# VH-VL binders against Netrin-A (NetA), part 10

Target 1, 267 residues: Netrin-A (NetA), of Drosophila melanogaster (Fruit fly) (q24567r46to312)
Amino acid sequence: EPRACIPDFVNAAYDAPVVASSTCGSSGAQRYCEYQDHERSCHTCDMTDPLRSFPARSLTDLNNSNNVTCWRSEPVTGSGDNVTLTLSLGKKFELTYVILQLCPHAPRPDSMVIYKSTDHGLSWQPFQFFSSQCRRLFGRPARQSTGRHNEHEARCSDVTRPLVSRIAFSTLEGRPSSRDLDSSPVLQDWVTATDIRVVFHRLQRPDPQALLSLEAGGATDLASGKYSVPLANGPAGNNIEANLGGDVATSGSGLHYAISDFSVGGR
Below, E stands for the ipSAE of ESMFold2; O stands for the ipSAE of ESMFold2 at other seeds; V2 stands for 0.75 times the mean of E and O plus 0.25 times the DockQ between their complexes.

## First folded at step 2 (VH-VL)

Design t4 (framework fv_tarlatamab_arm2; at its last look DockQ between E and O 0.02; V2 from the best seeds 0.00; counts 0 for: pae E 16.2 > 2, placed apart)
Fold by ESMFold2-Fast, scan of step 2:
Structure t4 (fold): chain C 267 residues (1-267), chain A 123 residues (1-123), chain B 109 residues (1-109)
Amino acid sequence: as target 1 above (267 residues)
Amino acid sequence: EVQLVESGGGLVQPGGSLKLSCAASGFTFSGSAMNWVRQAPGKGLEWVARIRSKANSYATYYADSVKDRFTISRDDSKNTAYLQMNNLKTEDTAVYYCARESYGDYYYGMDVWGQGTLVTVSS
Amino acid sequence: QTVVTQEPSLTVSPGGTVTLTCGSSTGAVTSGHYPNWVQQKPGQAPRGLIGDTSNKHSGTPARFSGSLLGGKAALTLSGVQPEDEAEYYCLLYYGGAWVFGGGTKLTVL
């Protein structure tokens, strides 16, 4: 008896090319910091050293809970230039989910956007927004109501609650026609993609006690609201100075974006 | 009008040093990554160095051919990017261009270039 | 070390269509490499034409378009004009550094 051959959903991202706009250690040796239990632990990254490199290609490899591999961005300050991860699926897929597994003890993203392309990167459209400030940063309400008139539009998910371990986006969740996808050209177009681009806009505020922790070779001046941190192979000097009362991505704090896995359910 | 003006080029002996300047106007310089690109006589364009904005900790990147000899820097208060060139070699002879990176929701590319400044390394 | 390859030279007649390609030694060129195209006319400084695969910079004529083709970046000129005779360079982004192709000399005859 003949029947339609419909492929099962797989991890469409497995072994797919992922290109990061920023990787820790690409500008010589750099420092990144992890935050745990009111403490800050800082380490050196260097892309010329395999033991201290954190490339994006590890994001679509096989996961092993006994040996967690992370991609890490270069250290960031303020809310300025965006950091991106671009995943090329190679062909059109019908997507059911996009999941970013967060690197353990790394700073958590506060604001980010997942974009999709259906034309191999020629044009991009928002797929999902995440932010503690959906309205201010993206002009979108938190906890959006979705009806048939807007079921093909990106929503903004509230991240005011602490993120547990991952950022997960289910493409059809809350969309009225999802139960009858075969009869919805609108939703079929909505879930179709050839490429995914993740854009990180802002990091969550770390614990103030941990952020103010004195690192080896560092100095903190609480009266001036600044601290200085040694920078290995610094281009303009031996140390960088940062404003303690500034934005969450303050220079010298070792704040960065870090992801351990990038998976996409598709067929 | 967005404009980049390079200066500081000239004739220098092998082993010598020069510092190039790139004066920017007509845009918010502090928010843009800046690049130096060179072109040897009769040859193609070669990327030399890049410096990101303060938001990305002034991160710097260099071509292997100039690493440890050249230093890119910037002074946002003067809207100026610099290229300090040390231990110059004859193969460093080129017109040096300054180029701005544009960005929006994601990185876009190098859109505005200066007219270039000639560096000649010979004895 | 990544090597970016372009056709050394191409010829097209006025009003014709031509496609230049840009490939990489490290694998397929994707939108994540933010392919850029730069034009340099004889005796002039370079000017940016296209960034991020297909995004036209200010002043780029409508006859220029960027795309990805067969694992390479592509620049297509349709309705080529005599003033389009120039060197065209692609450059690709690798995690902080840019890498230029060798350039394509486009001759309009």
Scores: ipSAE 0.479, ipTM 0.764, lowest interface PAE 2.6, mean pLDDT 83
Fold by ESMFold2 at other seeds, look of step 3:
Structure t4 (fold): chain C 267 residues (1-267), chain A 123 residues (1-123), chain B 109 residues (1-109)
Amino acid sequence: as target 1 above (267 residues)
Amino acid sequence: EVQLVESGGGLVQPGGSLKLSCAASGFTFSGSAMNWVRQAPGKGLEWVARIRSKANSYATYYADSVKDRFTISRDDSKNTAYLQMNNLKTEDTAVYYCARESYGDYYYGMDVWGQGTLVTVSS
Amino acid sequence: QTVVTQEPSLTVSPGGTVTLTCGSSTGAVTSGHYPNWVQQKPGQAPRGLIGDTSNKHSGTPARFSGSLLGGKAALTLSGVQPEDEAEYYCLLYYGGAWVFGGGTKLTVL
């Protein structure tokens, strides 16, 4: 009996609903800045102007090289809430990858966590940690070795090494039972998800020379760490400033999260 | 034009109460922390109280000299901050200013001040 | 109790340069204190000049600059004008609260 081959994996995120906790321009016109090649360039976002809007639907629509679309968060300020993206897959999928493509010239994340849910968003478990400070921020070693005893656990990777435009998580890489997934209930559960949530904690510090070129007069003191601060516990701080409260924290850097594609390989 | 207008000052006997208002216009009030600052006749500026934005849970802070006697509050729907002053003392006699903390791409501190309202506490 | 200390008075000739300082009883002043400078002329309401150490308010003349010097916040006036005769207050941030200095009376002779 001849039957068509069934594809193993597709982009399960394509055209799926995604909700962002923060979108640039949602609280009126805002200034955001990009840092590349020792230069700062700043622009305006405004959700009431389609030509200056960066909505969450840009994360899962069809992108092409001629018209890259971006979601952008509001500029980050001190000790405010973390920025999150929540993707609903609509059913249970066995996932092989989660990829976030940075927008051109976007500020780079330093610390973030990917969570998954198997119960349609009712509960969440860590799926992957990323940080330049895995031990300090998440209590996990970078590049953790995986054996059969811990192949179902989230690991932590340093996104600053290497410096790439994509943040990628391969769900089965380095997990011994992945060669015979059909015989591993543990890994079958590990790769199964109905929803993915990305929580951004920190941005990488920008080039100091670019920060000193602020549009308004005067220099900003970078030596005090007021553009970023290590987290003491969990996902509590999303800041690039000293931990002195949001109303006082500087936002003159224009730093924000900017993602053009949120891809999830699944079946 | 960004404006802050204080009102509610006047003459009060020691032990009395008074409520000051600070009406704001020309900016997004709900995104800014608001402060009360006072100046006794011939003296310097003294910070009195601060109330943070809704995003910071309306957290309040007070100078030790007024703690438990003064209460700062705000009504974002009316673009107004308030200072309830109870158990007033003669040393509370001052011009009371409201000041906003800037919000946006750059922080300029307490950048906009009102013209003040005079409170006189006298027997 | 936290005290913010400024020079009580300073004198400068027109066209001269003067630096006002602002110290903290808790130690060195850093950018984490978010130093502000406020000007008040006789009989007038205060006006903000500089926030977060060096960020100028849009109406602040170019001759004013803010910095950190020797563990204190500093306000430098270069090319002082007669209208700069005023009282200058610094303001430092302490975990949610603000503290004013005693003020510096600048006399332009």
Scores: ipSAE 0.000, ipTM 0.410, lowest interface PAE 15.6, mean pLDDT 78
Fold by ESMFold2, look of step 3:
Structure t4 (fold): chain C 267 residues (1-267), chain A 123 residues (1-123), chain B 109 residues (1-109)
Amino acid sequence: as target 1 above (267 residues)
Amino acid sequence: EVQLVESGGGLVQPGGSLKLSCAASGFTFSGSAMNWVRQAPGKGLEWVARIRSKANSYATYYADSVKDRFTISRDDSKNTAYLQMNNLKTEDTAVYYCARESYGDYYYGMDVWGQGTLVTVSS
Amino acid sequence: QTVVTQEPSLTVSPGGTVTLTCGSSTGAVTSGHYPNWVQQKPGQAPRGLIGDTSNKHSGTPARFSGSLLGGKAALTLSGVQPEDEAEYYCLLYYGGAWVFGGGTKLTVL
């Protein structure tokens, strides 16, 4: 679990360049929606207005408790690419944690991958998987158990079980050789990165009332598999895409990714 | 108490120049986009120029009729927007209004307008 | 060239209901055009009534409402009063720039 009191580590993401593949309002004013207390509420993003703009620089700048700054993606659609955030650290760091803080009332991600690079973005390897469908989407157990023989491999965690506003990855937790990191070249390589990339695949299922509003409004978000929905008769935590059929104006649904802080502990 | 006050209008000959000012008070000026809108005598409203806030790098936009002749700018330390008008033509004769785009959690739109300043271009 | 189209004039009796419309030459008007309605009485500065389709600005009387209707923006006045006699402009957003309609002269008699 990350601890900001470790004196040899800093937030390596602070003021670092971040590139988002999608930002709300970048091609014109757009509607985005949040889910709060069983209701959908929708608002406007527009990169031309600072009070309605949600640029990627909000991820790594200073946040104020009275003026939380957010990056927001464009609303997800059935035909859209996955949304990505790419953070350049500027040099090799030994990383302790990667944390994404959700914006207030933001829809939660369900399926996403954190990648790292050690060659300044030329190649990428998985660092951490998150999904309610770890085995089906990523071929990995939905558990955080790691043996000594594979302690340098990415694991998959189910973000839907903990009801928290942040997504956290501790790079060394549960890895047996971490107690003697200086004697483990394998784990030293494991924690080393020059860049971090987050790829968002799917959002969590909206509240049931809000989901009915999407379906009644003719949204096609669910037809694309961009949402996880619970299986009616499956094991707990399994989700499956619903297909609602085609509809052109899916940007009106407004469901999107929204992150207020992208923190990376490193030295 | 939100107020916008235009000034700097007057009589100018074709080809001349004039600089308009829009002094703002009663709101956080640096967070708002600002617009100039004009109205020729007996005619409708015509959007002229727009300047975005500092957070959006002061991006500027112009109507085709004034592009390359007019320059919108702002000084956030003085809560003032400006319109530099060069190479003025008789068809630029109008009352020039400044208007604020909505601030805070409000919906997007031009909500507050000034009283206008008259620009007359004639020989 | 983008054109925003409004009825040139409309007449309504006091207490009546009237709807002004606002169309775009580029196709259907959507929430992404951020339809605005601006009122101007003779000899006065304009004032904003409605932004973002239906949002009433400060001081806008309750009898004014905005909507999207049949691929156009619409301003509806219910229970029109004599002081509502004015010119009403629609204003649409096009990727950084605004475009005004020609205005609708509303006559109350």
Scores: ipSAE 0.000, ipTM 0.395, lowest interface PAE 16.2, mean pLDDT 78
ESMFold2 (binder alone), look of step 3: mean pLDDT 93; pTM 0.945

Design t5 (from t1 with heavy chain G31T S32Y L101H G102E Y103G D104Y Y108W; framework fv_tarlatamab_arm2)
Fold by ESMFold2-Fast, scan of step 2:
Order: structure tokens, then C-alpha cells, then sequence
Structure t5 (fold): chain C 267 residues (1-267), chain A 124 residues (1-124), chain B 109 residues (1-109)
């Protein structure tokens, strides 16, 4: 399944502790939304309710395709705060891949960074960047090539497809000394880690049609291309009006980060 | 690096017309929404009009005070936004600013870069 | 007609903390109004500070923060500097249109 792997690897993340900086429903009941087939479906999360809880510990539990479990961040209300997942491997591993399986129908990340630590979380260095705006947000060129002089440096990968099912990073792919790793102290240090940290910086904007879907008490004017919905915290009769295919509000959209599985190949 | 330069301001009589231009450089103009914001002498800022990117079907929006009199447009091949002002009134006298916004994130870009403004005076 | 209300003027001492607020005639301000904050110094064009309640423009100093407070949008300056003396405008989103507040003149004494 990974694009590049060592034949005798194990999933080093299995049963490993994961700490999330933000989890849906940790501040009382909250609303999150999923986007599928140009439709928006919203639900309640509450960490005190087992049927509505989406904890980070599910990311490194047994992965079962018949019962997909997700971690979900708190919904973004227009905040610029980063969301972080920190995975402790417990000991030094030689890593071959890092894979984040995205939660089905959840909003997709636009920009994120994978960091690694070799000293049990005392210091962190970039491992891989992902963004639709690599140069603007991270100062790194898209599709950067790695030569012998910089094979220990993080690259930035383009995020251009809205319907991505996973974020995958192969640690040795495209690095010249990968074929003779045992003879490269630089590359051995590059792939060695005790901890992995994922930092989510930005969400992709969902399809405008799905985002502008009618809420209870809303109205759509097809001739003008507009709709209106009741203000959640406004007086009775006050509405937010929006243009179909135009501007949308992210507040109330239920945009959040959601991951179903966190896997790390190592030995 | 990012620059917005307004032009086309001047003196015009009530009932007249004027077309403002906003020339953009230093960024990918076609991906941003563009706004016109005005400020009457000694008064506060007033949002006037917005045009979205091609990805959002060039949707346009207007303040009630200018609706049906002003038309916002853009030419992505020239990196330029326009404001066509018709049936001008003395109340339209102001410095007109061009500003960009709207990014891919949990919110919008913050009306981050503004031009220096162009003065429109409507008087007899 | 929709009205966005700000304090006309506020005064703060250098190094102090001050909070500016932004209210709507339509009711309590929520994140769905996408509160934005813009700074303007005399004789200069405006500059963006904060969008979508609390998202900072890359050039905005760390001492500025945005939030929601008591049914209003809020801009807080902690450790105010003399250079922060300016007019501050909020603007709120109403489904397609943006509406500016009247502005707050911040005096640093």
C-alpha cells in the first residue's frame, strides 16, 4: 500500500499514544459538518457522550474498514489557530513512511507540516510540508528536487486534488543515498525519530454549492441566485443572506480537521 | 512586492460618470476577490463593491447606497479591476481605495493590501 | 439599515491593555459575521490586521488579538506601543455585503 516501504517493517504507531491539541466536543457539545455529493450534513460531537466522541486514541487503535473511527478537531469558527497531533513512538525508529488516512466526507487540509523529533519531543525539525501554496505559506518551492547536498531537507508537496483519501509521505523517496542507507549517516539521521508531530495550518474550502446548502428556516431565490438562513444568535426574523456560487460563511459550516488512521512504517 | 494602484479619479458634475481602475502587481490577481472601499473627507470607511474570482463565477456585490449606479468588473488578462460610476451624486465625493481579499482557509484573507486611493470630487 | 457600532474614542497608556468592541444592530455578533479589523493612520491608506474574528494578517504584531466578547467582536492590544495610535475600523459580513463600523480613535498617552 505505501509507495515505498522496507519489507521487514512494522506499524510503529500501533498502540502508541497520540495527543491532540483540539478535539471536537471537549468544550461542551459542538456542531461539525461533512461534505459529500455536493451536499452538507451536520452532526453533534460531545466528548462526554460515547456515541458522539471522536478521540485521538482511535488513530492508533486497530484499523477496521467495516467500522471507520475518526478523530475530529473542534470546528473552526474563523480562527487561525493551528491544530496539532503528537505521536510518541517510545524509542528510536528508522522510519520509511508516515500516512494519515483522511476521515470520509470530512473537509480536506489545504496546508500542513509533519515534524519529527529524535529527543523525545524536546526539539522538532520539519520532515515534510504539504500545501496548495508552498512558496507563500512555507517559503518552499513546489516539486522541490533533492540532490546529494540536501537529501536531509524537508520538501513541500502540492495539494491540488480536493478528493484526496490520504496524505502519504515516503521518507526515502527521491533521495540519492536511499539505495545504500547503511553507508549514509546523514540519511540515517534523517529517517530516525522518537516522535512525529502533525500541524494542520489550513482547510480547503469545500464546494460552494455544498457549503451554501439550505438550513431549516432558510430560503433560496433561484432568479437572484441568493439564499437566506436564520442567524444562530440573532433576534427572531434576522437572517444572513448569501449568493449561490458566491460568498459563504465558514462559521456554522462545521469545517474541522478529521483523520481516521495514523500509520508510521518503521523498524 | 504586492502593489495596487488606483487611477481615474477627478472632478465631475452631479449626474456625470467616471470609471476607476485598479492595477495589481506582485501576486496572482486572478485568484483574489477585489473590493472598492471609499472614504469621504474627514469621515470613516465605507465598503462599496466586490467582485469574486473566476472560481466563484465573478459574482458581484454592492452597497445599497451605490446599487444600480455603480458596476464593478475585472480583466484578469490585464490584472486590473474597474469601478464604473454612473449618475454621480455629491455624496459620492470620497477617496476610493482598491483592496484584495479572500483566500483558501477557515476564513478569508483580511483586506490585507490596499492601494493609496484616488480622489473623486462631485460638485457643480 | 444595518448599523455597526464601535466606541468613538479610547485612551490607553503605553504598555497598557485596551479592548475595542464592534456590535451589530441585527443582534449578537457571532463568527458568522466574519469580523475584520483594519488600522488607518492619518494621511495613510488602511491596512489589514485581523480577519474572520481572530485570524492575523502576516504583518500584524503579536500584541494584537481578535475574539468575540459579550455578543460583540473584540480587538485587544496588550503592551500597547506609541505607534499603535490610529483609527481602528471593524467590518462585518451580511451574506454578500460588508459593513464598516464608524471607527475607534485610539489615543496612546
Amino acid sequence: as target 1 above (267 residues)
Amino acid sequence: EVQLVESGGGLVQPGGSLKLSCAASGFTFSTYAMNWVRQAPGKGLEWVARIRSKANSYATYYADSVKDRFTISRDDSKNTAYLQMNNLKTEDTAVYYCTRHEGYSSGWDYFDYWGQGTLVTVSS
Amino acid sequence: QTVVTQEPSLTVSPGGTVTLTCGSSTGAVTSGYYPNWVQQKPGQAPRGLIGSTSNKHSGTPARFSGSLLGGKAALTLSGVQPEDEAEYYCLLYYGGAWVFGGGTKLTVL
Scores: ipSAE 0.000, ipTM 0.381, lowest interface PAE 17.8, mean pLDDT 78

Design t6 (from t1 with heavy chain T99V L101D G102Y Y103D D104I S105L S106T Y108E D109Y, light chain G95S G96D; framework fv_tarlatamab_arm2; at its last look DockQ between E and O 0.54; V2 from the best seeds 0.00; counts 0 for: pae E 12.3 > 2)
Fold by ESMFold2-Fast, scan of step 2:
Structure t6 (fold): chain C 267 residues (1-267), chain A 124 residues (1-124), chain B 109 residues (1-109)
Amino acid sequence: as target 1 above (267 residues)
Amino acid sequence: EVQLVESGGGLVQPGGSLKLSCAASGFTFSGSAMNWVRQAPGKGLEWVARIRSKANSYATYYADSVKDRFTISRDDSKNTAYLQMNNLKTEDTAVYYCVRDYDILTGEYYFDYWGQGTLVTVSS
Amino acid sequence: QTVVTQEPSLTVSPGGTVTLTCGSSTGAVTSGYYPNWVQQKPGQAPRGLIGSTSNKHSGTPARFSGSLLGGKAALTLSGVQPEDEAEYYCLLYYSDAWVFGGGTKLTVL
C-alpha cells in the first residue's frame, strides 16, 4: 500500500509579507493607551524611533511568549477610518484557520471583518465577520445556521462573548460538507485563498472607570491651545479635548488596534 | 458632482510664506482625508502632505522635503483644506494640487478627483 | 527612502496592448499598498484612473485595467487609442506617506 500523499497543514503566514494601512507613530510622536484592571496607562509611539515603533512586519515572525512584540495602529477616537492588515500568502492555500493574537492590555476590536482573495488581491470576498452589532453594521444575524445551500457564505460572530486573548476563525467549522471536502467544489473554493485582509471597523469601549483616569502632566497643552478632560456622565468614555477659545474635539483615550501575532493554517 | 478648487498661488521670494486653500464640494468633506501633491515644471508628481478626518484626530503627514516648513490643516465648517508654506525655497516652485485619498462612505484609498492646481513660483 | 519605480517610457501601436508596471524598493507590491494609477496629458491636471489595485474611476474607459503581476502593480491598456498617449503615474500607500513613481511616458505610434 502506498503512503498518504496529502500534505500537512502549516502556518502559511510564517515569513509572509504583512502591510498595515495605519501604524502608531506615522504622524510623528503619538499617544496610545493600554487598559488593565480599571487602570489606564498611556505611552508614546514614534515610527522614527526603533525603541518606540510597533511595525506590522513582526506579525508573521515566530511567536515568542516571553517577549511579546505588537503592531499598533494610530490612535482613533473610538471610530475612524478603517484600519487594514493585508497578508499575502504568495500562492493558493487551502486554509483551515485564521488567528489574530491580541496585544496584551490593548483595547479590543468591537467590529471587524476577515476577507479573502483568490486572485492575489484583485477581488475580495468576506470570510468572517465579528461584531457586537452584527445586524446593524453588517446586516447579518449574530447566530446564523449554516446548511448546504449557504456553506460558502461568511457568518458573523458575536464579540459580546469574552475575547480575552485572540480572535480565531475556523474555516470549516459548522459547514455540513466539511467531512468530505474533496467532494465539495463549493467548500474547496470557500477555503482557498492567496491573500487575507483584516479590516478593523470599531473598537470596544473600555471600562468607564479606566477611561476617567487622568495622567500626570497631560491635562493642558498650551502650545496647541488645547486641554484634555475626561468625559463625564457619558457612555462614550473618551476624553474631550477643547481649544482654550471654545472649540471641542473628542480624543485622548488612546484607543487603537493592536495585535501580536497573525497566523494562518494552510496547505 | 465632486469639485476641488485650489487658490492662493502666486509669486513669492525665497524665504517667504504663502497659504494655499482647497475648497471642496460634492462629497462629505468631514469624512475624507485630504492631500496636497505638487509638480515642478517639467517634472513628475510629488506627494507633499496629508490630513485625516476628525475621527482620526486630524493626523497629519509630510514628505521629508517639506517637513517643519509646511503645515496642512482643514476647516470642516467651510469644507476647505489649507497648506501653509513657510521658508519657501526655489525648489518649491510647482503647481500644487488638492486631492482626496480616502472617503468614509466607500472605505477605499483612491486618488480619484483632482483640482486644476494653483501655481506657486519662488523667485527673486 | 522608499522608491517607487516605473518604466520611464513605453511605445505601443494603435490597437495594441501594453502593460505598465510599478515596483517598490521595500519589496513585493501587494494589494495592502493600495496601488493607484493616474493619467496626465500635456498641459492638463492629473486624472484618476484606478484605485486600490483594480477599482476604476467612473470615467475610466473599459480598455484600462489594473492588476498585480510578478510582485509589481500593473496597468494594462488593451486596444490602445491615440488619445491614450500621456504620462502615467503609479502611487503606493505606506502608513506614513503616499509615494509616487517617476511616471511612464506612453507614446502611441
Scores: ipSAE 0.441, ipTM 0.761, lowest interface PAE 3.6, mean pLDDT 82
Fold by ESMFold2 at other seeds, look of step 3:
Structure t6 (fold): chain C 267 residues (1-267), chain A 124 residues (1-124), chain B 109 residues (1-109)
Amino acid sequence: as target 1 above (267 residues)
Amino acid sequence: EVQLVESGGGLVQPGGSLKLSCAASGFTFSGSAMNWVRQAPGKGLEWVARIRSKANSYATYYADSVKDRFTISRDDSKNTAYLQMNNLKTEDTAVYYCVRDYDILTGEYYFDYWGQGTLVTVSS
Amino acid sequence: QTVVTQEPSLTVSPGGTVTLTCGSSTGAVTSGYYPNWVQQKPGQAPRGLIGSTSNKHSGTPARFSGSLLGGKAALTLSGVQPEDEAEYYCLLYYSDAWVFGGGTKLTVL
């Protein structure tokens, strides 16, 4: 005689294991940089020094505005692989949101994909795309309307707007059958996951004045296609990726992904 | 559509008690902070109390004028916030509004949606 | 004690531009005070216009904009319409609590 209660959503990511493909300072001391108010500020990360370490555990620990803990990737280079975060939830959850909170002064990601798994990481399917160039990078329109025929498909959203310090995906927003989820096996399957993987493709370029403070190696990183280009006014904006160039031995831009919280609402 | 519906107001003698309710819908209630704001007749808006989300340990905060007399609480399973008002004074006469101030999806602090309010009258 | 200060009243012609300000007794207003602007028309419940200094809510007309100006939060209304006649409240965040200003009565003549 079981009854089904619908419990409150919980942060299914709290204290869950996260594996990052790249962490600043994992191979010894590294330089990382932030660009704030048109000025570059560089610092040192080193995983052997607790005061200068930025491990993946920071993504799912307790945070507050008075004691922000961060994960930081190694600086992004033109020849490097995409940076990934893989979160293991431990069991099947029905998810309502996935949220990444940027660290203070962190460069914003421009292009990234959220994947989910329902088989404990054996296979992955797209959950949400984010990019200023959804069509070019992911073959999807930026603001696709969702009807019943495609309400179980991943969409692409533009996250380059400067107003928000977090990147958020609502799993059911704009999906017609979500108003009666208990009667929709399609959407129940859609929101179900055992694991979440975030793949970062590109950082947003710093503003033009901050670019004046870069070394030649840093400019090479910005030209590499690992950074977005500014859009021009009007529909035919300049979304041109520059050719990769520069000497691997020179100093890079120091820009990197920095996330303070990886939250997943689930039940 | 975000909706906030206040109830439980009425006429009360000084020293009496009332419990106000705020039924919420159309947003992630458990991820938001909730506030009570009041407006005395012919006066401006006054913040009264705030309760944070479960993720912030349901921390509560009060205006000095109501501290130790009012208690804000919430029941996330019912999407409802409450204001227990004890030892009411004539100065507590006002329309009481329930307002959220935090959106978990954006992480921004907004006083965006307001209910119709519920009138509390404290008089002999 | 903390006081949030607004102009008590302002008048503007239809189609004109007006700026309302919001000051804090604690010093210059920064984005960390999360300035919000709330509109209340006579006999109606309030509604939010702008949060976090400059972020418009979904129903806020494009003629409203928020900013920081001269150490105060500012609400600028460009191309004022007759229906904009209302009381406008500013509120500022002080760590864990909010404080309202006294309100500005905007008259459109």
Scores: ipSAE 0.005, ipTM 0.478, lowest interface PAE 10.0, mean pLDDT 80
Fold by ESMFold2, look of step 3:
Structure t6 (fold): chain C 267 residues (1-267), chain A 124 residues (1-124), chain B 109 residues (1-109)
Amino acid sequence: as target 1 above (267 residues)
Amino acid sequence: EVQLVESGGGLVQPGGSLKLSCAASGFTFSGSAMNWVRQAPGKGLEWVARIRSKANSYATYYADSVKDRFTISRDDSKNTAYLQMNNLKTEDTAVYYCVRDYDILTGEYYFDYWGQGTLVTVSS
Amino acid sequence: QTVVTQEPSLTVSPGGTVTLTCGSSTGAVTSGYYPNWVQQKPGQAPRGLIGSTSNKHSGTPARFSGSLLGGKAALTLSGVQPEDEAEYYCLLYYSDAWVFGGGTKLTVL
């Protein structure tokens, strides 16, 4: 019954440094909003108040059901830069997964990219794309076939399912040489990283009924049962990369990124 | 395709020991919780033991009927779960199934895939 | 000590509709119990049908659906077929362990 001593995968992200490009409350008290069950609820973040602080260290701390901690970005704008998370692993790891757990009631991402570095953050290559519009936004098919000739390439996946609160990337799934990784230098290089960077590009459009609660402070036509609701990010919905939208509409949405756990399986 | 294959069953005397194995494939074993479930002849399903992933410190849990006699373990490098059964009693006679209950990629708790089981008979 | 309760047996005609229920001694069943439904036909290994209340496994026929109903988990079969004659178990998750119900024998005649 003796077991062989074989290296195992660990959460390489635990207690690792994470840098966010944007954190709610870092520029003074700010208002963020959550969208659930056709309703909008808005709250205040403030980095100087520990009870209203949502720092990046929450992404890699101990996670338990009694004290779920969140990182939250500043509210996004249609003209602002993308939001990034950069995780430094401290050494080279062979990675099996990268997982982002959304906070309860968090607005859902629509488009994002996971990058990796093998040179401690000096250069980056795509690891995984996520989008409802893989071809249009990233020039990649939504479900690329996998053979030995392309098993070392980043793929694009659609993660717009409403019930999924977890965004997960399996580094070896569907890659033929993964069954014998120790004999594949190509896949060994593919899974090797010193750093992981997540770039958020777009959020999904909020539920139209939840946006109606935003407008409840103004006149609403309850007699007809019809509402006119301004979109936070212009005519196509949640488009934070657009520069044509007005600042007033964007400032009222409270949309932001909110992640409770950034997990990386590695050895 | 997810597959679970139990082995190691057989005839054993009361007070004896037996070790069951469960070979898994087709999913991320290291991120899943693994269970043993048994079914005595003519009876319903009974949960026996659970072992969590390495990220949860391989925490183990047992039904009262088997605690201190059975030990669940796993070897993530072999994608294999084990059930060490000691001090066996005639009431431990059953078909033993292994089953996962968590997929780390989806975050869902499913009892979806079952093997054919392995028969353990405890008889003098 | 936790008990998961199911109807011991139910009978339905072919083409009919039947609902199996799954209750907890600890109170109303919510999605946080991750209700699962498992089918077992005579002489066969069990087969998972539904997890997390309502999520069908890819091989589960469309006539099966899962829900929460009146403080219990529910498995509804609409348009029952003769091959649905089986024992159906529910399971509930209690933090770190699972508890099976006693099973419901479904007879199709």
Scores: ipSAE 0.000, ipTM 0.458, lowest interface PAE 12.3, mean pLDDT 79
ESMFold2 (binder alone), look of step 3: mean pLDDT 91; pTM 0.927

